# VHH binders against p95470, part 3

Target 1, 316 residues: p95470
Amino acid sequence: KQVDVHDPVMTREGDTWYLFSTGPGITIYSSKDRVNWRYSDRAFGTEPTWAKRVSPSFDGHLWAPDIYQHKGLFYLYYSVSAFGKNTSAIGVTVNKTLNPASPDYRWEDKGIVIESVPQRDLWNAIDPAIIADDHGQVWMSFGSFWGGLKLFKLNDDLTRPAEPQEWHSIAKLERSVLMDDSQAGSAQIEAPFILRKGDYYYLFASWGLCCRKGDSTYHLVVGRSKQVTGPYLDKTGRDMNQGGGSLLIKGNKRWVGLGHNSAYTWDGKDYLVLHAYEAADNYLQKLKILNLHWDGEGWPQVDEKELDSYISQRLK

## First folded at step 1 (VHH)

Design n17 (framework vhh_7nfr_2)
Fold by ESMFold2-Fast, scan of step 1:
Structure n17 (fold): chain B 316 residues (1-316), chain A 128 residues (1-128)
Amino acid sequence: as target 1 above (316 residues)
Amino acid sequence: QVQLQESGGGLVQPGGSLRLSCAASGFTFSSYAMSWVRQAPGEGREWVSSISGSGGSTYYADSVKGRFTIARDNVKNTLYLLMDSLKSDDTAVYYCAKDRTSYEYGWGSKPTYYFDYWGQGTQVTVSS
């Protein structure tokens, strides 16, 4: 069987890769080769006690993690939400190691980082991704639908916004001013992830709709900036915060719903990690790890044939 | 050193009323949101109610909305839970909990529901 994932993120501890994905308590897999995966753990055995206060329709699934290693600790960011709602929060839980056999293995929930409240916020507090800038400041990008994707500066312990707070709007699609602020709307953009390469920060975003099997329209776009705060411009020079975004990869007849990527440099090579739904396998969500290449102008490229050639294996 | 001390629990008949108190010390009480969390025998902890640092905003679990009132006295450093129309299902140990977040960090005065200190709890038994 292939590994069933939605919203995959990865990190490495020693010689072991760890994969985190949407699911009950956040599903964790481990691998020695990034192909053969073993179930490792869930980050939460019991739901966060605050989850139903933030999201009354919360169903126990924690969404869209990001994992970030900082000063000897692993920070796992997660989303509490309900489909189509911005009654949401991003939380963080911390561990000294990702090895469940270690005596130091223990997830410690630090609680809410940010919360979105309907009619107060024109954004949705889900889909976190962490990026450190070239001065060592750590930032969180996040967001889904509503008024688009945001970036804010994290405090020194990475558990809440810095003080004084610093916020930026980094990407958005057109939203009608006549639409009620409680509605998600038609601005189909979410899942930001920022990768630093050379002189640029590259912002990846998922456009379209996930989570509808063969009716999913999810695909990846990219823009770049010399500053982590933006503006992120696409290949035509259009600001992502004004509807810009250059296509990186989209679905085909075999693979649908491509998106919610992360991106990494491992051992001098660059990779794009995402999920894709295989049409021939009842649109089951599958892990894909693709090589990132760079053109002569410094834009990322992927070979869509690698959607067929990367095959993950779930070990017993 | 932060200390939270609950009182006011006891045995009460169904339909009766109780007032729980939590005496706080060792921190700037008005800067922090405060909460009540309960644990019934054999069950996990259930959040009951929260109040902002100023007392201007209050939040309630659906199971207690309209029956319980959370309040605070920032001069006396005391948190209250006024419990009316008590039901057998309200039987639990009630804990006073301090939110980690404070005004000085710019996060705001609203509850984040991340608790760094808990009282020892006070038993409430609703029985005939």
Scores: ipSAE 0.000, ipTM 0.095, lowest interface PAE 23.8, mean pLDDT 87

Design o01 (framework vhh_ozoralizumab_d1)
Fold by ESMFold2-Fast, scan of step 1:
Structure o01 (fold): chain B 316 residues (1-316), chain A 122 residues (1-122)
Amino acid sequence: as target 1 above (316 residues)
Amino acid sequence: EVQLVESGGGLVQPGGSLRLSCAASGFTFSDYWMYWVRQAPGKGLEWVSEISGSGGSTKYPDSVKGRFTISRDNAKNTLYLQMNSLRPEDTAVYYCARDSYRYGSLPEFDYRGQGTLVTVSS
């Protein structure tokens, strides 16, 4: 009965919460209380026309969305990729409302935002997340494995990189220089998400491996910077772009594969949204929404016991 | 416990053919994309072929396209690689590999076997 999600992101329209996750055409759920969820829609009934040109082995599964509201539109970013390869692209589709009953409800695909190509790029164009800075400039963070996580400015309509292009490396784990650039390698880092709180931007990243049931090693780390471009420093002062990252939450015997978070401030409270696999339920992936607390030095904290107490329900 | 066991490697002359097999156990084989990858002496790992769970989609790099064919028998939990028109540069240890259910979270090697050596030499 729990909501079966991977890579959850959320937004709110009016009094309705919307949840987006990896799946065929991007799966969308709605809720009035963030506990009881109903299937709402898929963003794509028909595959993006460009998807098989970028990724010939694309099978209709769109990965790792992010949702961003800007000037009366909802921007849904999504990943088109092939397993273990950086033949990938992040696309964007837009809608005026998230309510499928509205006469204005229509997803309109705007195409490719960025593309990664093997041997040209030591990064993988998946796992987008959107953040606006103090000056109203909108940025995308993205990346998985290879050379780590990157950040760039979006243009005014949020559909392409701004010109001139500037690419910032914000987090990475060490990668062997002897490894072929076409290969993902063993630098197990992906799924950036940036939350602005007080004087800081907080960069969350998933370290380790998802998607292996009980063998999953996925866990969340965090660093922070006063500038959106970094450097993002962990609690010890180590740069995340040099292997830094402070543990936020990891698995236990009941819950494994914790990761691919989003993070939000709603109604004056801060939240971490992620998936977790329940060992006792054949490692089924479940939605978790945890309270984010802040210590005296401004670092985020979560209560691992909330993995047990937050129970989402999928209604009908 | 996931296991992948490769077989069928050996010494062949240039222009010859070999068929590699991979016996899979410990998971529902038809639910997973499967891969052949190789490592030549002194070189990095190179992906050689991929196949969808149903067998309906396959892909190859230009280095083997038209010469190698990946296939699977889901009733037997077995993956195959038919290699034709073999060249000395195809000399490598060949590995069978399985994906994860979330794509792109790993290199192509979720689980891989011990490998089978293919030597192309006169």
Scores: ipSAE 0.000, ipTM 0.168, lowest interface PAE 10.7, mean pLDDT 87

Design o02 (framework vhh_ozoralizumab_d1)
Fold by ESMFold2-Fast, scan of step 1:
Structure o02 (fold): chain B 316 residues (1-316), chain A 123 residues (1-123)
Amino acid sequence: as target 1 above (316 residues)
Amino acid sequence: EVQLVESGGGLVQPGGSLRLSCAASGFTFSSYAMYWVRQAPGKGLEWVSEINSGGGSTKYPDSVKGRFTISRDNAKNTLYLQMNSLRPEDTAVYYCARGPDYYKFGSSYFDYRGQGTLVTVSS
């Protein structure tokens, strides 16, 4: 049976790969080869105490994690939200190791990093992703619908925005000015992830709708910038903050809802990690790890055929 | 504008049946999973049924499974709930809801719901 994931992110500790995904308390898998996966743990046995205050409709599913290793600690960022609402927050929990057998294994929640409040914020505080720039400054990209995707500078502890705060709008789709600020709207963009490669930062974003089985329209677009703060331009030179984005991969008859990627360089090779819904298996969300190639102009490419050839296996 | 208008509620005695209808407009009805949710007096919202966009897949909680049947007519933009063997515990306002597919977020998540129709099971 393949590994069931939504919104996958990965990291490595020693020779072990760890996979984090949306689920009750955030679901964690481990692997020695990135193909054969074993259930490891969940980061939260009990929901964060502040979750229902921020999001009254919160149901215990923590969304869209990112995992970041910094100064001997693992920082797990997670989203507290409810579908179609920006009553949301990104929190962070920290561990010294990802190995549950270690005496040092303990997730310690550091609380809220940022919170979005309807009417106050024209953005949604979900879908975090961490990127360190070429000067070692750490940034968080995040966002879904509303006014698009944002990037802000993190403080030294990586637990809150830096002071003074620094924010950038990095990608958005057009939203009707007549639409009330409390509504998500039709600007179907979310799940930013930034990869640094060569002279560029590449911003990946998911356009369209997840979470509707065969009716999902999710697909991945990309742009790039020489500065982490943008502007991120697509292949035509259009700013992603003005509706730009070059198609990287989209669904087909077998695989639907492709998106919410992360991207990594592992042992000199580049990879795109995402979920996809398999039509023949009742649209079950499955882990996909694809090789990320680069064309002559430095743009990322993936082979759609690898959706069929990468098959994860869940070990007992 | 998205509109969902429920009808068919009323007073029924235990063991009776009712059919609820929901008229949908302002969106491509055949592209969305649809839900029935209810709210009993003094209680929170409770999911009672789900149907996928094409109508071929349905889900129910144990409290109504075998008694309630959700269906849809995509040509008429209409959602139905057939309720059989009604119990006093089924007394609630019933809402038609549009939402994401249940498998990620659970059946309590929806982006639009109607005004509701009251079902009272008493005698």
Scores: ipSAE 0.000, ipTM 0.159, lowest interface PAE 11.3, mean pLDDT 87

Design o03 (framework vhh_ozoralizumab_d1)
Fold by ESMFold2-Fast, scan of step 1:
Parts: sequence; C-alpha cells; structure tokens
Structure o03 (fold): chain B 316 residues (1-316), chain A 123 residues (1-123)
Amino acid sequence: as target 1 above (316 residues)
Amino acid sequence: EVQLVESGGGLVQPGGSLRLSCAASGFTFSSYWMYWVRQAPGKGLEWVSEISSSGSTIKYPDSVKGRFTISRDNAKNTLYLQMNSLRPEDTAVYYCAKDYGSGRWTYPAFDIRGQGTLVTVSS
C-alpha cells in the first residue's frame, strides 16, 4: 500500500522524517528512510473551535499544512476553508517534539494567523508556506485563486503578521474585472512554496485544478528573485505577478494532478515533494519525492521518470 | 489489515425504521472520518452521511436529512446509521467507508472494505 497524501510537507527530527498532509486533524506519518512510512498521529483530535465561525461550510478536514522548525519549536500551519470559498483562515499549532512517545509531546493551538473575508479580501487565506530570508526574517506565502499569491512578514513568535502590516503580491493570473469579488474566478493559481538556493529565492506555484481525479489539470511552474518579496521572474523574464511562470512538471497518461509541492535541501541534495494521482489506480493521490536538479543557468529541473520509480510503502 | 463489517439491513415497509452498524478493526478508528454510502440497484454509489473523527461535524444530503442520523462510538470502534421514515427510494446496499485522510475532493474519497448490508423498502 502506498502512502495516500494531498498537499505534502516534510521535516526531520533527529533521524526521523515526518510527513504532514491534508486530512482530519492533519495526517502525520513518520519514516527512517523517506520510503517506508508509518502512521504517527494527527495534530488535532478535535476540530478548532473557531473553524465554523470563519468557514460555515467547514467539513472538519484541515488543508495544506506547512511545518517549520524555529528556536526549539515545531510550527504547524494549517488551513480552514471550504471548497470554492474564501471564507478561510490559516492557523498555527506548536509542539516541542514530533515524537508521540515523548513526555513533551503536545500540540498547542495558537489560533488564527490570518483570515480572509468575502468582499473585504480579494485573496483566499489558505496554502501557507514559510520561508526565512537571508537576514533571518520569517515570511509566509499563501493564497489560492482570487487575486493570486501573497507574502507577508511574520512577527517574532511566528503567530501573527508583523506590524506595520505589509502585503506583497508575488504571483497572479488574470481575473475578470466583471467577476464579483466573492467568486473564486478563473485565475487558477495556488499553493506557493519558496526555496532559497544560491543567490535566488525560487517561487513554485500550482496552476490549474486539483481534486477532480482524471479531470485535474494541476501542474507546477517556477520563477525566481534575488529578493524574497519579488519580483519573481520566469525563464522568459515575465513577472509571475503578471502571468509569468516557467513549467517545471506536468501530468502525463499515468500521473495526473501533479502539484502542491514543497522543496527541501537534505544532506546536500535538493528534493521536490508533491502529490500525484495514479490513473491506473483510480486516481488515488500518492506521495512523490523527486530529485531536484539545476541547469547551467540555475533553473530547477526534475526527471518525470522518477514519478514511476519513487514508490512509498505504508508499514502496517 | 483494515476491516469494516456492516450489519442491520433487512426488509422493511415504507415508513419503517432500521439501525445499521459498522464494526471497524485494523486501524485507529478514532482518527478517521467515517461515511455511509449506498448503491441502489442499477445505480452508482451515493453518499448518505459523514461524521468527523470526534463526532463534532456531521453532514447529510437533502434526500435523507431529518430522517437519517449518523453516530459513532470510538470506544467500541463502531459506526451507526439510524434510518427513520424509510422510502422505496432508500432501497440499496449500504456500505460504511473509511476516509483516505484527504478532504480537498469535491466529494470525499471512500475506502470501502466490506460486503455491505442490504436494505429493501417495499410494501
């Protein structure tokens, strides 16, 4: 049995890898080798008490986590939302360790980081990803559809926006000006993730539609900037905030709905982590970990053949 | 090995009641959303009800809302469906299903393991 994930993110504590994904309470798996995975825990035993206030159509599934280790704590960011709506919030819960057998193991919810409200906000407060800049300042990228992907600076304890608040638009696709602001629209872009490599920040984004089995059009694009706030330019020099984005990977006949990536440097090697739906297995969502290579101009590349060769195993 | 065993079906007249049970084993039942799904003769699978891992979030389609009640007992690893005011249109094989751990689908992903339990509503 392969590991079933949507929107995967990873971190390591000691010699153990931890995988977090969309699901009830956020699903957590552990592994010693990034191939053989065992169910570990969920971050929430009961849904956040504020969830229905923010998102009346919330169904108990927490979406699109990001995990970030900072000053002895693990920060788990999560999304409360409903499909096709921007009645949403990103929350954060913290833990001293990811080992459920530790006496220090306890998820402590710190509540809402940011909230989107229809008509007030032309963004959707979901799909958080954390990046520290070259000066040690911590930032959150986020967003889905509406007016695109945004970036803001986090406060010192990483639980709220820093004051004074500054909002940066880092990527967007064209949205009809005739469309009501309460509607998601046709600007099919979400799931930002930023990786710092050499002199550049690389912004990955998922274009298209997830979550429709064989009808999913999800694929990954990339751009880069020497500043975390952008502008993020694609290979042709087009700003991602003006519709730019260079294709990194897209689906084929076997693998569909490729997206919602994270990216990491572990033990001197770079990796792209994402989900993909296997057509031959009723479009079941599967974990993929691919090697991330760099061309002569510093652009990331992946080998589509690794979609077939990386096979996760669920233990027990 | 995940096992889900449905029971409680049978023949009942319109307006009658039945209580279905699903005995779960081989996984941490209290960590998963659970669903009731049915398949009427000659039709596809239809979602009937869902319940969160804690039991705090429950949903029904309009076709059964007010007539069916889903519940769970995490100490007994058991899922229930109380069906009242049954109609001929409720005739189907009923399955319990475990969630795959993802909620971004426009419809939930159903992990059906059992043979189901047949409910026949006829005069």
Scores: ipSAE 0.014, ipTM 0.187, lowest interface PAE 8.1, mean pLDDT 88

Design o04 (framework vhh_ozoralizumab_d1)
Fold by ESMFold2-Fast, scan of step 1:
Structure o04 (fold): chain B 316 residues (1-316), chain A 122 residues (1-122)
Amino acid sequence: as target 1 above (316 residues)
Amino acid sequence: EVQLVESGGGLVQPGGSLRLSCAASGFTFSSYAMYWVRQAPGKGLEWVSEISGSGGSTKYPDSVKGRFTISRDNAKNTLYLQMNSLRPEDTAVYYCARETYSGHYRDAFDYRGQGTLVTVSS
């Protein structure tokens, strides 16, 4: 009935909306109205040949996509990983169109963008999100747990880090010194997404735990910076790279595990796109599209009543 | 400009101790994680220790766990490495390094100092 999504991202080609989510080969849905979704395709019919080398416990589900349109091409970033591990990589696959009926429709995998290796890296190469800065330079934010969320400059073809490389830590929470480097630890932060609005870049992050049904503690925080590289400061002036983050939305008795957002400006309106688990429906993960409003100081706000919206829940 | 100046190296016998210091300037010291890395003669860079900006979190590889302790004094913009039970294989030039933001230890610093030589020899 309802579209079953985790980690949703959206784009539009012509008059058709496309929704990408965690699943086998990345699940793709299409819609004419953003309300009635139909299965369109998956980006991978066969898992990437390098997946098991990077992540021995990989189970075929590709995680946490981002979709980015650049010069008439669609770049689909995806994560190869396993729960509780940083044996991970972000890959990219490219298509000229999202319409499966087109003769030009073909996903072409460009391979690994970045890889995290246990004992070498204190970050997890998952949860990519793409942002172009005000000079047209393209960046990727990413990360989960370990040492927090990172941002790096992409090369001209958007398939690997730029040379010379430029990296920034944009958000993190304190990690226990008792945890081995191979362990995710206690720093419950992931899923960065950056939206440019007015004079600011807004960094959204998911704090807490997903993927535990009614025991999920996932919620969204935000900070902002005039530079894409940060520092991203919350409403109190605290740096997100030092535990800062202002609450945007959290769960209630009906909706649990709210997080892994994307954010967009479409047709002059701003939207927050995320998943939420419905308690009354055995904690099934559901697509939520909320209007994003701005207060007098330029901070984003959402209306919790829209979580109960018929529009965001209606599938035929 | 960003500057990191290491000191405290020297010649020490196996089983001995040394305390290294790193004086930092040109940036907000408390806002950055700091690293100690080392390079033995003819070898590549090896990560030795990491400390968070607040000092609340520290990390070590198995090769130095229990023997080395990293600490910092944010009021003095100074990083320290206490090295105990030194072994001949600890002989290296030790560098103080500032987080680059990647988290990858060998490429995780955009600034490092000139280094301080530690020689462990009988």
Scores: ipSAE 0.000, ipTM 0.141, lowest interface PAE 18.2, mean pLDDT 86

Design o05 (framework vhh_ozoralizumab_d1)
Fold by ESMFold2-Fast, scan of step 1:
Structure o05 (fold): chain B 316 residues (1-316), chain A 123 residues (1-123)
Amino acid sequence: as target 1 above (316 residues)
Amino acid sequence: EVQLVESGGGLVQPGGSLRLSCAASGFTFSDYAMYWVRQAPGKGLEWVSEISGSGGSTKYPDSVKGRFTISRDNAKNTLYLQMNSLRPEDTAVYYCAKSPYYGWKESGYMDVRGQGTLVTVSS
């Protein structure tokens, strides 16, 4: 069967590609060619001890990872949450290698990076993505619904916010302040990911709803800025923090719920990695890796027909 | 837990002035940027002023710049909005709001707002 993923992110160690996705303990696959995938491991055999304290409705699934290699270490960021709640936290666990056969292979959990608390915070501490700026400073983007997507500066060991703290709002959709703050609301935006290309940082965001099979409305929008902190402007010059966002890709009759992307440059070529639900296969969530092209104005483009031509294989 | 209670609204003639107050409790007031936002009858929310946690920096949209002044008294956990040269289009319920960030944040974003105080500018 094809690789069943939600919220995919990737990295490479040597000649081996590693794929991380939402699941019990974070599901990890490996591949030599980005097409044929073998189950590798879970980052957590037992859930973090703090998970139920942060999120009482936590069901054991760790969400929406990001993987970041920094100074010889792999940093795996993960989300603890429950649907429709901002009782959430982003944690980080670290490993020296992604090869389970190595004697150095050991995930070491560093605990909570940030936490959101209902009524205190009008944000949701999930959907982390890591970006280094052009000065080598590392930042985390994150967020879902509520007040939108945020960016903050990480400390030197990438385990907590820098001191003094620096925070920015980078994208949001309008939310009524008259709505109960415990509710996610209708500001359907989440899953930021930032790619640096040429003179720009490109902010990708997932608009709409995932996780509803054929009723999913998930699609990707983009904006860009010459500074990692924003403002991120769409193709019309509208600020993503004021409802801006230019469509990159949306669903069609065959593929639904397209979103939660990452983006990478591998061997001189640019790629968009996302999940999509195949309508003809009971809306099963599938890995998609698409070529990322650039137009004459420097905007990213994808060919929706590549949703049909990329077919992952799960090896036994 | 976090509470923001606005007061000082009322009826005023065009060209008049009002001073709004917001009493804050349940958090370390001086650690957070504060905002005034308003909602005119049948309209959405509009940001009208920002102030940093220390009070050293303020921001205004062009619609109120030069007419409204935001200030804070961190010893009293109180936020103020001095409104001068009021216009009929300033008629709205005014809310104070707390930043989700420690320190300063971008205009119009908030994580907590108060109950509101009505300002009516009419002859």
Scores: ipSAE 0.000, ipTM 0.126, lowest interface PAE 18.9, mean pLDDT 87

Design o06 (framework vhh_ozoralizumab_d1)
Fold by ESMFold2-Fast, scan of step 1:
Parts: sequence; C-alpha cells; structure tokens
Structure o06 (fold): chain B 316 residues (1-316), chain A 122 residues (1-122)
Amino acid sequence: as target 1 above (316 residues)
Amino acid sequence: EVQLVESGGGLVQPGGSLRLSCAASGFTFSNYWMYWVRQAPGKGLEWVSEISGSGGSTKYPDSVKGRFTISRDNAKNTLYLQMNSLRPEDTAVYYCARHSGDYLYRTPFDYRGQGTLVTVSS
C-alpha cells in the first residue's frame, strides 16, 4: 500500500523525515529512509477558530502546507479555503519538535498570515512556500489562479508580512478582464515553490487543473532568477510574470495530475517531491520523490521513468 | 507614473458631513479596484471602503457602514468618499489607495496618495 498524499512537503529532524500533506488537520507521516512511511499525527485536532469566518464553505480539510525550520522552531503554514473560491487565508502553527513522543511536542497556532477576500483581491491566499534569500531574509510565495503567484517579505517572527511591506508578482498567466473578479478564471497557475541552487533561485509552478482524476491537466514548469524577487525567466528568456514557464514534467498514460511540488537538497543531492495520480489504481494520489539533475546550462531535469521506480510503502 | 491626489478634508462638528475626492492619473482607472484607508495619529492604517472598477460592487467595515458611501466617476478618473454622521473617532488622515501591479495586501505603500486630514471635533 503506497502513501496517499496531495500537496506534499518534507523536512528532517535528526535522522527522521517528516511528510506533510493536505487533509483533515494536515496529515503527517514519518520515515527513516524516505520510502517506508508511518502515520505520525495531524497538526490540528480541532479546526482553527477563525476558519469559517474567512471561508464559510470550509469543509475541515486544511490544504497545501509548507514546513520551515527557523531558529529552533518548526513553522507549519497551511491554507483555509473552499474549492473554486478565494475566500481564503494562509495561517501558521509552530512546534519545537516534530516527534510526538517528546514532552516539548505541541502545535501552537499563531493565526492568519494573509487573507484574500472576493472582489477585493485578484489573488487567492493559498499554496504557501517559504524561501530564505542569500542574506537570510525569509519570504513567502503563494497563490492560485486569479492574478497569479506572489512573493512577500515575512517579519522576524515569520507570522505576518514585514513592515514596510514588500510584495512582488513572480508568475502569472493571462486572465480575461471581462471575467468577474469573484471567479478564479482561466489563469491555471498555482503552487509556487522556490529552490536556491548555485547562483540562481528556481521557481516551480503547477499549470493546469488538479483534482479531476483522469481529466486532470496538472504539470510542472520552471523559471529562474539571480534575485529571489525575480524576474523569473524561462529557458527562452520569457518572464514567468508574462506567461513564461519551461516544462519540467507532465503526465503520461500511467501518471496523471503531476504537480504541487516541493524541492530539496539532501546530502548533496537534489530532489523533486510531488504527487501523481496512478491511472491503474483509480487515480489515487501517490507520493513521488524524483532525482533533480542539472543540464550544462544549469536547468533542472527529471526522468519520468522514476515515477515508476519510486514506490512508497505505508507501514501502518 | 501612478499618481493619486486627495482633497476635501477639514474640520467638522460631530454629526456633520464631508465629501473627499481623489484624482487619479497614470493608469487605466476603470480597470482597478480603489480604496479609501485612514490613519489616526500614532495608529496603523485602517480600511474604510472599497469599490470595483465598474463601480458595481462596494464594501465597508461595520464601523462606517450606513454612514460612508464610496463612488467613482471613470470618465473623470475620480474617486469619492461621502462621509455622513461623522464621529470624533473618524478623525484621521484619509488616503486614496490602489493595489500596486502586484495585487498587494489592502494598503500598498507605493500607490497611496499624500492624504487629506479630517478632524471631527467641536
């Protein structure tokens, strides 16, 4: 039995890997080898008290986490939303350890980082991802559909936007000006994640549609910049904030809906972590960890055959 | 580039009315949501009203709902705030604001006017 995940992110504490994904209270798995996984916990036993105020159609599933270790604390960012709406917020909850057996283990919710409101905001406050720049400043990228993907500077506590506020549009696709601002629209882009490698920041984004089984069109694109704020240019030199993006990986007959990635350097090797739906298994969403290779021009590459060779095991 | 210029502030007694104006230039005014925000001395920025590009949608916090009315004249590139039944707690510098090209959080620094002072006292 493989691990069922959507929107996977990972971190390490000591010799233990932790996997976080969309689900009730955010689902947490642990592993010693990144192949054999055990259910660990959920970050929320009770929904955030503010969730229904922000998102009246909220169904109890927290979406699209990111996990970030900073100065002895683990920061878990999460999304409160409803499908097809931008009645949304990104919140943060903090823990000193990820080990449930520790006396220090306690998730402490710090509340809302940012909120989007229909008709006010032409963006959706979901799909957070954290990146520290080469000067140690911490930034959040986020966004889905509407006006695209954004990046802003976090405060010292990593719980809200810094003052003075610094915001950047880092990737977007065309959206019709005739479409009502309350509608997500046709700009099928979400789930930013930024990885620093050498002299570049690489921005990964998911284009297309998730969550439709065999009809899902989700695939990953990439661009890069020497500055965390962009511009992120694709292989042809096109700005991702002007519709640019170079294909990294797309689905095939066996694997559909590939996307919502994170990316990491572990023990001197680079990895792409994502979900993929297996057609032969009723499009169940499965964890995939692929090697990231780099071509002679410094662009990331993955081997789609590794979708077949990486097989997670659920031990519990 | 983008410019926002507020006018219409002044001293008014409790229960009185004022109309603020904001002259916008340097962008296609009708394509943008516009905002009024205020800041009392020593306090943070507070959102007081918003209006869609067409003028078809408006929103207000409970503190001003029913007393303040936001409107716009897209032919004149002008935003308005009609303030009725003014209270001492409405005393603040009022700013006309637009999201930057980045669709920022409620109160972007770069595209906010110079402000106009409204003082409600006897």
Scores: ipSAE 0.000, ipTM 0.145, lowest interface PAE 15.5, mean pLDDT 87

Design o07 (framework vhh_ozoralizumab_d1)
Fold by ESMFold2-Fast, scan of step 1:
Structure o07 (fold): chain B 316 residues (1-316), chain A 123 residues (1-123)
Amino acid sequence: as target 1 above (316 residues)
Amino acid sequence: EVQLVESGGGLVQPGGSLRLSCAASGFTFSSYGMYWVRQAPGKGLEWVSEISSSGGSTKYPDSVKGRFTISRDNAKNTLYLQMNSLRPEDTAVYYCAKDQTPYFRGSYGFDPRGQGTLVTVSS
């Protein structure tokens, strides 16, 4: 059986890889080789006490995590939301180790980082991703639909926005004027992730629709900037905050709904991590780890054939 | 009974033009916003343009802005899409849709109601 994941992110502690994905309490898997995965834990045995206050339609699934190691702690960011709503918040829980056998293993929830409220906010507080800039300042990118993807500066303990607050709009698509601000609207963009490579920050975003089996249109676009705050420009020089984005990878007849990527440098090599739905397996969501290559102009490239060759295994 | 009938599609070379029409019946056309949406082979629905009930407001995604023009004739219950400077990526079945709103994660407010009209942009 292949490992079943949606919205995968990864980190390493020692010689062990940890995979985090959308699910009840956030599902955690571990692996020694990034191919053979064992269930490890969930980060929440009991749902955050504030979840239903923020999101009355919350169904118990925590969405779209990001994992970030900083000064001896692992920070797990997670989304509380409901489908089609911006009644949402990004929270954070911390742990000293990811090894459940360690006497130091304990997830400690630090609560809400940011919250979106319908009619107040033309953005959705989900899909967090953490990036440190070249001066060591840590930032969070986030967002889905509405007015697009945002970036803000985190405080020193990474649990809330910095003071004074600093916010940037980094990517968006055109939104229908016929849609009320409380509605998601037509701007099919979400799941930002930023990777620093050389002199550039690369912003990856998922365009289209997830979560519709064979009708999913999810695909990945990219742009880059020499500053973490943007503007992120695509290959044609178009600003991602003005509808720009260069195609990185899209689905085919076998693999549908490709998106919600993270990206990493491991042992001197660069990787794109995402989910994809396998048409032949009733559109089951599967982990994909692809090599990231760089062209002569410094743009990322992936080989679509690796969708067929990378096969993750879930061990009993 | 609501009925939408699209027409005007066909085979056209890159750089060419087509004018699509949608004949509407079974509802008070002048009271509803209208959309053009398209579905390329093997892809999902993509919003192409929208127009308010009066025709006073229009919106386009960047992929077609400056090339496509939506308009309506409320006296004739007809919606139009003028497509100029057509590109191979515009190849799709085009549908008109009355404002109807499925609200779920990442959803936007239309469903196609007609059979569609095929536009093929090929050399």
Scores: ipSAE 0.006, ipTM 0.148, lowest interface PAE 9.9, mean pLDDT 87

